# VHH binders against UPF0159 protein Ta1429, part 15

Target 1, 206 residues: UPF0159 protein Ta1429, of Thermoplasma acidophilum (q9hib2r271to476)
Amino acid sequence: EKVRLIKYSNEREEMQKVLALLMYPFAEDASGIISRIKAMELSEASAILERIRDLRKNRRMKVGRPFEAVNYVFEVTTNYGAFRDLQRHRFLSIVRKPLTVSYGFDVPPIIAKMPDLSEEYAEAMKDAERVYRIIKERYGAWIAQYAVPFAYRYPVVFTTNLAEATYFIELRSTPQAHFDLRDIAIRMYNEIKSVHPSLAGIIKFV
Short names: E, the ipSAE of ESMFold2; O, the ipSAE of OpenDDE; V2, 0.75 times the mean of E and O plus 0.25 times the DockQ between their complexes.

## First folded at step 10 (VHH; framework vhh_3k1k_2)

Design q5 (from p1 with T52R; at its last look DockQ between E and O 0.02; V2 from the best seeds 0.00; counts 0 for: pae E 9.4 > 2, placed apart)
Fold by ESMFold2, look of step 10:
Structure q5 (fold): chain B 206 residues (1-206), chain A 122 residues (1-122)
Amino acid sequence: as target 1 above (206 residues)
Amino acid sequence: QVQLVESGGALVQPGGSLRLSCAASGFTFSSYAMRWYRQAPGKEREWVAGIRGDSGLTSYEDSVKGRFTISRDDARNTVYLQMNSLKPEDTAVYYCAADYYEGNTLYVSDYWGQGTQVTVSS
């Protein structure tokens, strides 16, 4: 799978935490807010989040910092070229592995439509794999990764929060985004929506 | 255990025809791209033709295009290479190979047969 959401927390608890942080600046004390949040029906909490969503008129209107309290861990397996573009987004905390030939390689869509070029491309990738294995045997995996073409995939784990995820998803789901990053953004949105349907509503401009 | 078994290699005259077969077992045949390679004595192995399982799309190395035809029979888990207008340059051991694919991602499975000898000589 290209994008996997591998860690998230209970949505009701995350919603309560976000709502408490959103309401605190307008409250006389913290105890009153906590009591009200605990007594709140799920439908009431969802309605408040929907009103906050409605107040966002465009994607330049950032979600508030209380949404930074909702954390996610993703595993993304994509080609190294796309990963290098992902790294440029400083809001992602990234843990990576050495580049290897073990996870397959992507054939670019334009090449995939041309069967003879697809075979030529695949043969070039297999040749690079042979070189990688020779270098790995002689000099080790760390040096061998220099022989791995950008089309090869590898898994990376990164952490983010809902505020940063909203920014990334809304930025990269636009038609102007590179196709690989747009695909990752849309898949991240769908993963969040599947486990946090109420909180995913804040991601408005997908 | 995965097995690929080539057959049909023979001695043929220039201009003749020959059909190679590769029987596959141990994997879901329809999910794999099947390929033919060849290796002449003292030379490196070269790709010849390929056929995808999902679409049936075929591809050929330039020197065999128009002369060779790859096909597959998914019911019998067999891929074929029909070789027409054979030339002495086609003399080689021919190998069958399989690679798994999912969408546009190819996973090198490294499944190979033991090869079958084709000799084109007068």
Scores: ipSAE 0.011, ipTM 0.429, lowest interface PAE 9.4, mean pLDDT 84
Fold by OpenDDE, look of step 10:
Structure q5 (fold): chain B 206 residues (1-206), chain A 122 residues (1-122)
Amino acid sequence: as target 1 above (206 residues)
Amino acid sequence: QVQLVESGGALVQPGGSLRLSCAASGFTFSSYAMRWYRQAPGKEREWVAGIRGDSGLTSYEDSVKGRFTISRDDARNTVYLQMNSLKPEDTAVYYCAADYYEGNTLYVSDYWGQGTQVTVSS
């Protein structure tokens, strides 16, 4: 899978945290908020989130600090070229392993449409693999990274929160975004939605 | 040992309906969120639907919303996917996945079933 959500918390608990933080500026103390949240029905909590969503009129309106309390761990597999662009998002805490030729490679669409070029492309990738293996054997995995073409798939893990994810998803899901990152953004959205259907509503501009 | 077994896949005509089942074993089913995925030939596996264990809340991919319904029977340790108004683009191998609860934290299972083939063709 290109995108896999590998760690997340129960949505009810996450919603309670978010709601507590949202209410705090308007409350006398935290104890009153806790009592109210505990007594709150899930439907009411969802309704409040919907209201917050509705207040966002454009992508520039940030969701705010309360949503930073919701955390996710993703595994994302894209080609190294696309990863380089992904890495520009500083809000993602990325954990990397050395580049390898073990996870396959992407063929550019324009090349994939041409059988002769596709074959040549595949051969080139195989040659790169061979070189990688030679270097790895002689000099180790770290040095061998230099032989890995950008087209090879590169799985990474990163942590993010709902506010950061919202920003990333809304930014990279636009038609102007590179296709690879757009695909990743949309998949991330779907993964979040799959486990946090109410909280995912805050991601309005996908 | 966690085990998931999908069933119910078949060949159907466009506009037809199917009901998929996923039988789970080796874990406390009620403590897991369940999701359906599908993988079409030459495409990446994609999320289709999810159902929570704690609240029973459901979520759907936009392309299947209004047509597919996910449900669960905790007494039978089974999750279902009712698929109506099927389209050729729904053709795929369908998989179920379980997310494990540990306190307030959920973990995505690495266990996948064999999948079940759904083919929509005239």
Scores: ipSAE 0.020, ipTM 0.314, lowest interface PAE 6.7, mean pLDDT 88
ESMFold2 (binder alone), look of step 10: mean pLDDT 81; pTM 0.803

## First folded at step 11 (VHH; framework vhh_3k1k_2)

Design r1 (from p3 with K65E E102K; at its last look DockQ between E and O 0.81; V2 from the best seeds 0.00; counts 0 for: pae E 2.6 > 2)
Fold by OpenDDE, look of step 11:
Structure r1 (fold): chain B 206 residues (1-206), chain A 122 residues (1-122)
Amino acid sequence: as target 1 above (206 residues)
Amino acid sequence: QVQLVESGGALVQPGGSLRLSCAASGFTFSSYAMRWYRQAPGKEREWVAGITGDSGLTSYEDSVEGRFTISRDDARNTVYLQMNSLKPEDTAVYYCAADYYKGNTFYVSDYWGQGTQVTVSS
């Protein structure tokens, strides 16, 4: 799978945290906030989040710090080329293994449509694999990374919070985004939506 | 041991309806979030629908919104996917997934059933 959600927290608890933090600037003290949150029905909590969502008129209106309290762990598999772009999002806490040729490779759609070029492309990737293996044997996996083409798939794990995820998803789900990252962004959105249907509403511009 | 068994897949005509079932065993079903996924030939597995354990809130992928309905019967440890107005692009193997609860945290299960084949003819 290209995008796999690994870890997330109970939505009710997460909503309570977010709401507590949202209310804090307007409350007398933290104790009062907690009492109110505990007494709040889920429907009311959801309604508040919807209202917050509705206040966002465009993607440039970032969700606030309260949403940073909600955290996710993802495993994402994309080609190394796309990963390099993903890596530019420094708010993602990425943990990764050395590059390898073990996970296959992507053929660009434009090349895939041309049988002759597709075959040639595949052969080139195989050549790279051979080179990688030679280097790995002689110098180890770390040095062998230099031989790995951008097209090879590269699974990584990262942690992110809902605010960061919102920013990434809304930015990279646009038609202007590279198709690989757009796919990742949309899948991430769906994963979040699948487990946090109320909170996912804050991701408005997908 | 967590076990999930999907059923209900069939060949149907466009516009038809199917109801999928996923029978779960080996865990406290009511505490789990349940999701349906599907994988079409040559495509990546994709999320279809989800239902939370604690609140029963449902969510759907955009392409199935309004046509599919996910529900659960905790007494029978079963999650359902009612599929209406089926389209050829809905053709896929459908899988059920369960996320287990620990403390206040859920973990995505790596346990998948065999899936059930849904084919919508052209």
Scores: ipSAE 0.699, ipTM 0.885, lowest interface PAE 0.7, mean pLDDT 92
Fold by ESMFold2, look of step 11:
Structure r1 (fold): chain B 206 residues (1-206), chain A 122 residues (1-122)
Amino acid sequence: as target 1 above (206 residues)
Amino acid sequence: QVQLVESGGALVQPGGSLRLSCAASGFTFSSYAMRWYRQAPGKEREWVAGITGDSGLTSYEDSVEGRFTISRDDARNTVYLQMNSLKPEDTAVYYCAADYYKGNTFYVSDYWGQGTQVTVSS
């Protein structure tokens, strides 16, 4: 599974947090805002989110900081090259395992279209696996990871929030984004949509 | 842990309809989010549709929206997927999932049953 949502919170509670933070600068008192939002019907809360979505006319109009209150944990299994690009985004609490050959490798689409080059590519990956095994046996996994080509996959767990996820998804789902990151972005969008259908509406430019 | 049993998969022709069922046990069904996934041969498992617990909100992957309908019957601990206007690309093993609830947090399912096979061919 290339992108897996690991954990999330109840959508109604998350919507209430976002709305409280959006309304606080305009409120006469903080206690009244919380009470009003807790009493709000789901349909009204959803309608407010739809209005905020409609106000965003292009991807350069970022979502506000109140959406940082909605948090997710994702596991992404992808090649090391894509991981390097992924970690340049401001996700929280990135954890990883040592590089290994256990999760297989990716073949770039250009190479996949040419059967003779695909065979040569696979043989190079198999040669690297043999070197990895020798080094791991003699010196352990931490040293052996230096023999792992970037095409090999490994799982990475990270936390993010809805504001940063929106930025990442809208940036990397464009046709000009690298194919690995575009695929990750679209899959993250679908995972969020599957559990937070109302909040996912803020991710407009997918 | 949650126990889920999928059923209703069949061979159908393009344009046909099919209804899948997922019987659940071992949890308070009404509070859990339920989701359908599918996996075609040689492909990764992908999300298809979801329905939230207490609010009953539904969501769909773009390629099935308008054709598939997820619903739930909390009294019978069952979630359904009504599949209309079926296409060859809908051919897959279909799985249901329920998200584990602990400490005010939902955790996405890590365990899969046998699923139910849907085949759409002429």
Scores: ipSAE 0.337, ipTM 0.730, lowest interface PAE 2.6, mean pLDDT 84
ESMFold2 (binder alone), look of step 11: mean pLDDT 82; pTM 0.825

Design r2 (from p1 with G53P; at its last look DockQ between E and O 0.75; V2 from the best seeds 0.00; counts 0 for: pae E 14.9 > 2)
Fold by ESMFold2, look of step 11:
Structure r2 (fold): chain B 206 residues (1-206), chain A 122 residues (1-122)
Amino acid sequence: as target 1 above (206 residues)
Amino acid sequence: QVQLVESGGALVQPGGSLRLSCAASGFTFSSYAMRWYRQAPGKEREWVAGITPDSGLTSYEDSVKGRFTISRDDARNTVYLQMNSLKPEDTAVYYCAADYYEGNTLYVSDYWGQGTQVTVSS
């Protein structure tokens, strides 16, 4: 699985938290607004979020800070080249393993179309695997990772929030984005939508 | 021991209907969100529909919205996918999946069924 959503919270409670933060600047007191939001029907809460979605006319109109209160943990498995590009976005934390040969490697599309070059590529990857295993046995995994080509896949765990995820998804899901990041962005969107269907509506420009 | 068992897959003509079931055991079903995925041979698995453990929220992939309905019966520990107006593009192995809920946190549990084959062909 290239993108897995591994931690998220109950949507009703997350919606209530976001609405409380959105409404607080216009409320007389915090306790009163929280009570009203807790009593709110799900359909009414969803309608408010849809209105907020409609006010965003383009992707340059950022979602508000209240959406930072909704947190996610993702595991992403992709080649190291794509991971470096992914790192350019704000993520709250990153947990990684040493690079290894255990997750397989990606073949660039232009190489995949050429049988002789694909075979040379695979032979080069196999040679790197051989060197990796020798170094790992003798010096351990952290040193051995220097022998792993960037084409090998690499799982990382990221934490993020809905505001940051919206920014990333809307920026990288366009046809002009590099395929690897576009694929990751669309998969993140689908994972969020599967568990937070109402909140995912704020992610408008996919 | 966690077990998810899909059933109801069949060969059906375009425009037909089919109801899939996923029977769950080995966990407290009412504490789990349930999801359906599908996968054609040689393609990646894709999300189709989801339903929360409180059954208050359902969600659907755009291409199935209006045609598919997810539902759950907590008394029978079963999630359903009613598929109407079936198209050849819906041909795939369909899988159910479950995520554990504890306190205010939902955990991806990586529980999957074995799949059931749906074929839509003339």
Scores: ipSAE 0.000, ipTM 0.191, lowest interface PAE 14.9, mean pLDDT 82
Fold by OpenDDE, look of step 11:
Structure r2 (fold): chain B 206 residues (1-206), chain A 122 residues (1-122)
Amino acid sequence: as target 1 above (206 residues)
Amino acid sequence: QVQLVESGGALVQPGGSLRLSCAASGFTFSSYAMRWYRQAPGKEREWVAGITPDSGLTSYEDSVKGRFTISRDDARNTVYLQMNSLKPEDTAVYYCAADYYEGNTLYVSDYWGQGTQVTVSS
């Protein structure tokens, strides 16, 4: 799978944290906030989040710090080329293994439509694989990374919070984004939505 | 042992309806978030619908909104997917997934059923 949600917290608890933090600037003390949150029905909590969502008029209006309290762990598999762009989002805490040729490769759609070029492309990737293996044998996996083409798939794990995820998803889900990252962004959104139906509402511009 | 068994898949005409079922065993069903996924030939598995354990809140992938309905029966340890207005692009193997709680943290289960084939003819 291209995108896997690995870890997350229950939505009720996460909503309570977010609401607590949202309320803090307007409350007399933390104790009052906690009492109010405990007494709050889930429907009321959801309604508040919807209201916050509705306050966002465009994607440039970032979600606030309170949403940083909600954390996710993802495994994402995309080609190394796309990963390089993903990696530019420094707010993602990425943990990764050395590049390898073990996970297959993507063929650009424009090439995939042309049988002759597709074959040639595949052969080139195989050549790269051979070179990678030679280098790996002689010099180790770390040095062998240099031989891995951008098209090869590269699974990584990263942690992110809801605020960061919102920013990434709304930015990379646009038609202007590269199709690989757009796909990843949309899938990430869906994964979040699948487990956090209320909180996912804050991701408004997808 | 956690087990999920999907059923209800069939061949239907466009515009038709199906109801999928996922029977769960080996765990307390009410403590799990349940989701439906599907995988079409040559495509990646994609999320379709989800329902939370606590409040039963539902969510849907955009392409199925208004057509599909996820529900759960905790007493029967079963999650359902009512699929209406089916389209050829809905053709896929449908899978049920469960996420489990440990304290306040949910973990995505690596347990998948065998899936059930849904085919919408052209």
Scores: ipSAE 0.542, ipTM 0.824, lowest interface PAE 1.0, mean pLDDT 91
ESMFold2 (binder alone), look of step 11: mean pLDDT 86; pTM 0.866

Design r3 (from p1 with L57Y; at its last look DockQ between E and O 0.02; V2 from the best seeds 0.00; counts 0 for: pae E 2.9 > 2, placed apart)
Fold by OpenDDE, look of step 11:
Structure r3 (fold): chain B 206 residues (1-206), chain A 122 residues (1-122)
Amino acid sequence: as target 1 above (206 residues)
Amino acid sequence: QVQLVESGGALVQPGGSLRLSCAASGFTFSSYAMRWYRQAPGKEREWVAGITGDSGYTSYEDSVKGRFTISRDDARNTVYLQMNSLKPEDTAVYYCAADYYEGNTLYVSDYWGQGTQVTVSS
């Protein structure tokens, strides 16, 4: 599985946090916010979020700091080449193991259209695997990383908040985005939506 | 469940012809490339031929070019390998393989059949 949501919190609780933070700038007393939040029905909370969503006219309008209170842990598997691009999103707190050849590799679509070339490509990847293993045996896993081609799959874990996820998903789900990251972005969105259907609404431009 | 079933393997004399079939099920056949491989005794499995799903582009290993023809019938979810001018060196178990797409990622020869025995001998 390319994208797996590992950890998330109860949506109601998360919504309450977000709403509390949204209300704070307009509240005279912080203590009053808690009472209001506790008394609020889920439907009302959702309606407020929907209204906030509707205020966003384009993806350049950020969702704001309150949504940073909602956190997710993902495991994502993509090829190392795509990962390098993913890694540019510094708001993702990525934890990763050394590169390896253990998880298979991707074949570029243009190569995939030609069975002979795709076969040759696969053989080249296997050659790289052999080299990796030789280096690993002699010099260890860390040095062996240099032998791993970009096409090899590379599972990583990262943490992110809803605001960051929104930005990433809306940016990388566009047709202009690399197809690997677009796939990851859409899958991330679906994972979030599956557990946080109300909060996922804030991710408007997917 | 994806399933590939090869058939048509037989004993033939040198110079003879044979047509292999591979019946596929459990996936959208027309969208995927199909491949034939073979494995001779004591040798590694080698790629023989391939045909794409979208354009029907065909390709062959050098040793079989001009003798073998890969084709597909999407209506029957079947890929074929017409083998002409067979040689003893063509003796092997022939395997059918299907690619698999997950999103935008291609997995080359992700599914395999059980194989069919082709023996070329006088």
Scores: ipSAE 0.069, ipTM 0.572, lowest interface PAE 2.8, mean pLDDT 91
Fold by ESMFold2, look of step 11:
Structure r3 (fold): chain B 206 residues (1-206), chain A 122 residues (1-122)
Amino acid sequence: as target 1 above (206 residues)
Amino acid sequence: QVQLVESGGALVQPGGSLRLSCAASGFTFSSYAMRWYRQAPGKEREWVAGITGDSGYTSYEDSVKGRFTISRDDARNTVYLQMNSLKPEDTAVYYCAADYYEGNTLYVSDYWGQGTQVTVSS
């Protein structure tokens, strides 16, 4: 899978935590607001989040610090070019592997549309694989990674939070974004939606 | 090892109904949240519905809300998807997935079976 959600937390409890953090500045006391939120039906909590979504008129309006409390662990398997761009975002990387030829390579969409050019591209990638294996045998994997073209994939595991995920997804899901990052952003959005359908509603500009 | 087997797919006419089943083995079923996905020809797999293990809370993708119902029978280790008012756009291979509870944290399983084919056409 190109984007795989590994770990998340129960949505009801995460929604309660976010609402408590959102409402605390306006509460008479903390115990009162926590009690009301714990007694709240999930549908009522979802409706409040929907209203917060509606107040965001554009993607420059940040979702707010309380959404940093919702955390995810993802594994993304993508080409190195896309990974370099991912590194510009405030994700926390847990595990990184050296570049290798073991996960295959991506073919850019424009090349994929041309069967003869696709074959030439694949042959070039196979040549790079051959050189990689020679260097790896003689000098080891860390040195051999210099022979790996950016089109080759590799997995990375990282953590993020809903506030940062919202920023990344809304920035990179636009038609103007590079196709690799747009694809990753849309897939991350779909993974979050599949486990946190109410909280995912805050991700408005997809 | 988690094993999930989908069944109940068929060819039906628009407006018809089907019930899909997902039989689970190799784990304590009540310790899992269960989800249904579908994949239409030429399209990516998409989430359809989910049900938690601890409270039975259900959730649905907007396009199926009100037409599909997810349920679970923990005694039979089975999750169901009741599909009513079927439309041609519901044509897809349907898959189930399981997420393991460890306290408040859930871990996504990496298993995808062969699924069950649902075809809605005249």
Scores: ipSAE 0.343, ipTM 0.742, lowest interface PAE 2.9, mean pLDDT 84
ESMFold2 (binder alone), look of step 11: mean pLDDT 80; pTM 0.802

Design r4 (from p1 with E102T N104R; at its last look DockQ between E and O 0.01; V2 from the best seeds 0.00; counts 0 for: pae E 22.1 > 2, unsure alone 64.8 < 65, placed apart)
Fold by OpenDDE, look of step 11:
Structure r4 (fold): chain B 206 residues (1-206), chain A 122 residues (1-122)
Amino acid sequence: as target 1 above (206 residues)
Amino acid sequence: QVQLVESGGALVQPGGSLRLSCAASGFTFSSYAMRWYRQAPGKEREWVAGITGDSGLTSYEDSVKGRFTISRDDARNTVYLQMNSLKPEDTAVYYCAADYYTGRTLYVSDYWGQGTQVTVSS
């Protein structure tokens, strides 16, 4: 799978955290906030989040610090080329293994449409694989990374919070984004939505 | 042993309806999410619908909104997917995923069933 959600917390609990933080600037003390949250029905909590969502008029309006309290762990598999762009998002806490040729490779759509060129492309990737293996045998996996083409798939794990995810998803889901990252962004959105249907509402511009 | 068993898949004509079932064993539904996924030939697996365990809030992928309905029966430890107005592009193997919490650890879609084949064709 291109995008796999590995870890998340119960939405009710997460909503309560977010609401607590949202209310804090307007409350006299933390104890009052906690009491209010405990007494709050889920429907009311959801309604508040919807209201906050509605206040965002464009993607440049950030969701704010309270939403940083909600955390996710993802495994994402994309080609190394796309990963390099993903890596530019420094707010993602990425943990990764050395590059390898073990996970297959992507063929660019323009090449895939041409059988002869596709075959040639595949052969080139196989050549790269051979070189990688030779280097790995002689010098180890770390040095062998240099032989791995951008097209090879590269699974990584990263942690992110809802605020960061919102920013990434709204930015990379646009038509202007590279199609690989757009796909990842949309899938991430869906994964979040699948487990956090209320909180996912804050991701408004997808 | 944790198991998920999907059923209800069939061949139907466009515009038809199906109801899929996913029976879970080895664990009980928790306050975490149950989800349906599907994988069409030559495509990546994609999320279709979700339902939360505690509140029963539902969510859907955009292409199935208004046509599909996810529901649960806690007494039977079963999740359902009612599929109406089926289209050829809905043809796929449908999988159920259930997240469960043991009190210490959350297991997110660690187990997958064999899936059930849905084919929409004239």
Scores: ipSAE 0.765, ipTM 0.910, lowest interface PAE 0.6, mean pLDDT 92
Fold by ESMFold2, look of step 11:
Structure r4 (fold): chain B 206 residues (1-206), chain A 122 residues (1-122)
Amino acid sequence: as target 1 above (206 residues)
Amino acid sequence: QVQLVESGGALVQPGGSLRLSCAASGFTFSSYAMRWYRQAPGKEREWVAGITGDSGLTSYEDSVKGRFTISRDDARNTVYLQMNSLKPEDTAVYYCAADYYTGRTLYVSDYWGQGTQVTVSS
């Protein structure tokens, strides 16, 4: 899969955390408002989130720091070019790996249509894998990654929160984004919506 | 009103150098991340380089690394793109954009300049 949501928490608990933080400035007592939020019915919680969504008139209006309390871990598997573009988004906390040969490689569609050329392409990739293993044994994985052709897939794991994910998704779903980043942004949105349908409503400008 | 104005585009021989400027007005420039994009005729717009507003960290598309340098002058509200070792493949309209990418505050993400034409040919 190009984008996997690999860690998230229960939506009701996440909604309660966000609402408690949103309501805290209006409380005379922190424990009192937290208790009310914990007792709140899902329909009332969802209605409050819908009102917050409605207040956002454009993507420049910030979601707010309470939404930083909702955390996600994503795994994205894509070619090296798309990874470098993703890495340039400094508000996403990315855990990098050295390039390796373990995740397979992409075959361009034009090559895939030509069986003889596909075989030559695959042989070249296997030769690169052999060189990678020799260099890795002698000099370690960091140096060996320079022998990995960019056609090899590159999985990366990153941690983000709903506030940062909202900004990334709304920015990268615009026509100005590279297609690969736009595709990743839309897939992240769909993954969040799948597990957190109520909270995903805050991501308005997709 | 927020405005971004690119300038410095010209016809240049291969191997030559060119400096683009993007003058900003209508916002507190020093707080914003600035980015350069380019678009060749009939092709998709491509990200080229970026610089953050608080830390001054830079990032580059792989094809321009070592040849292009992004910088900013907060006193003049201007971001620059120094382009060295120019190739015919660098021919495009170059655009600047303003955004804040530190993960805490979004100030401006919908503002773009009008573009400046760079042509590299012999």
Scores: ipSAE 0.000, ipTM 0.084, lowest interface PAE 22.1, mean pLDDT 77
ESMFold2 (binder alone), look of step 11: mean pLDDT 81; pTM 0.833

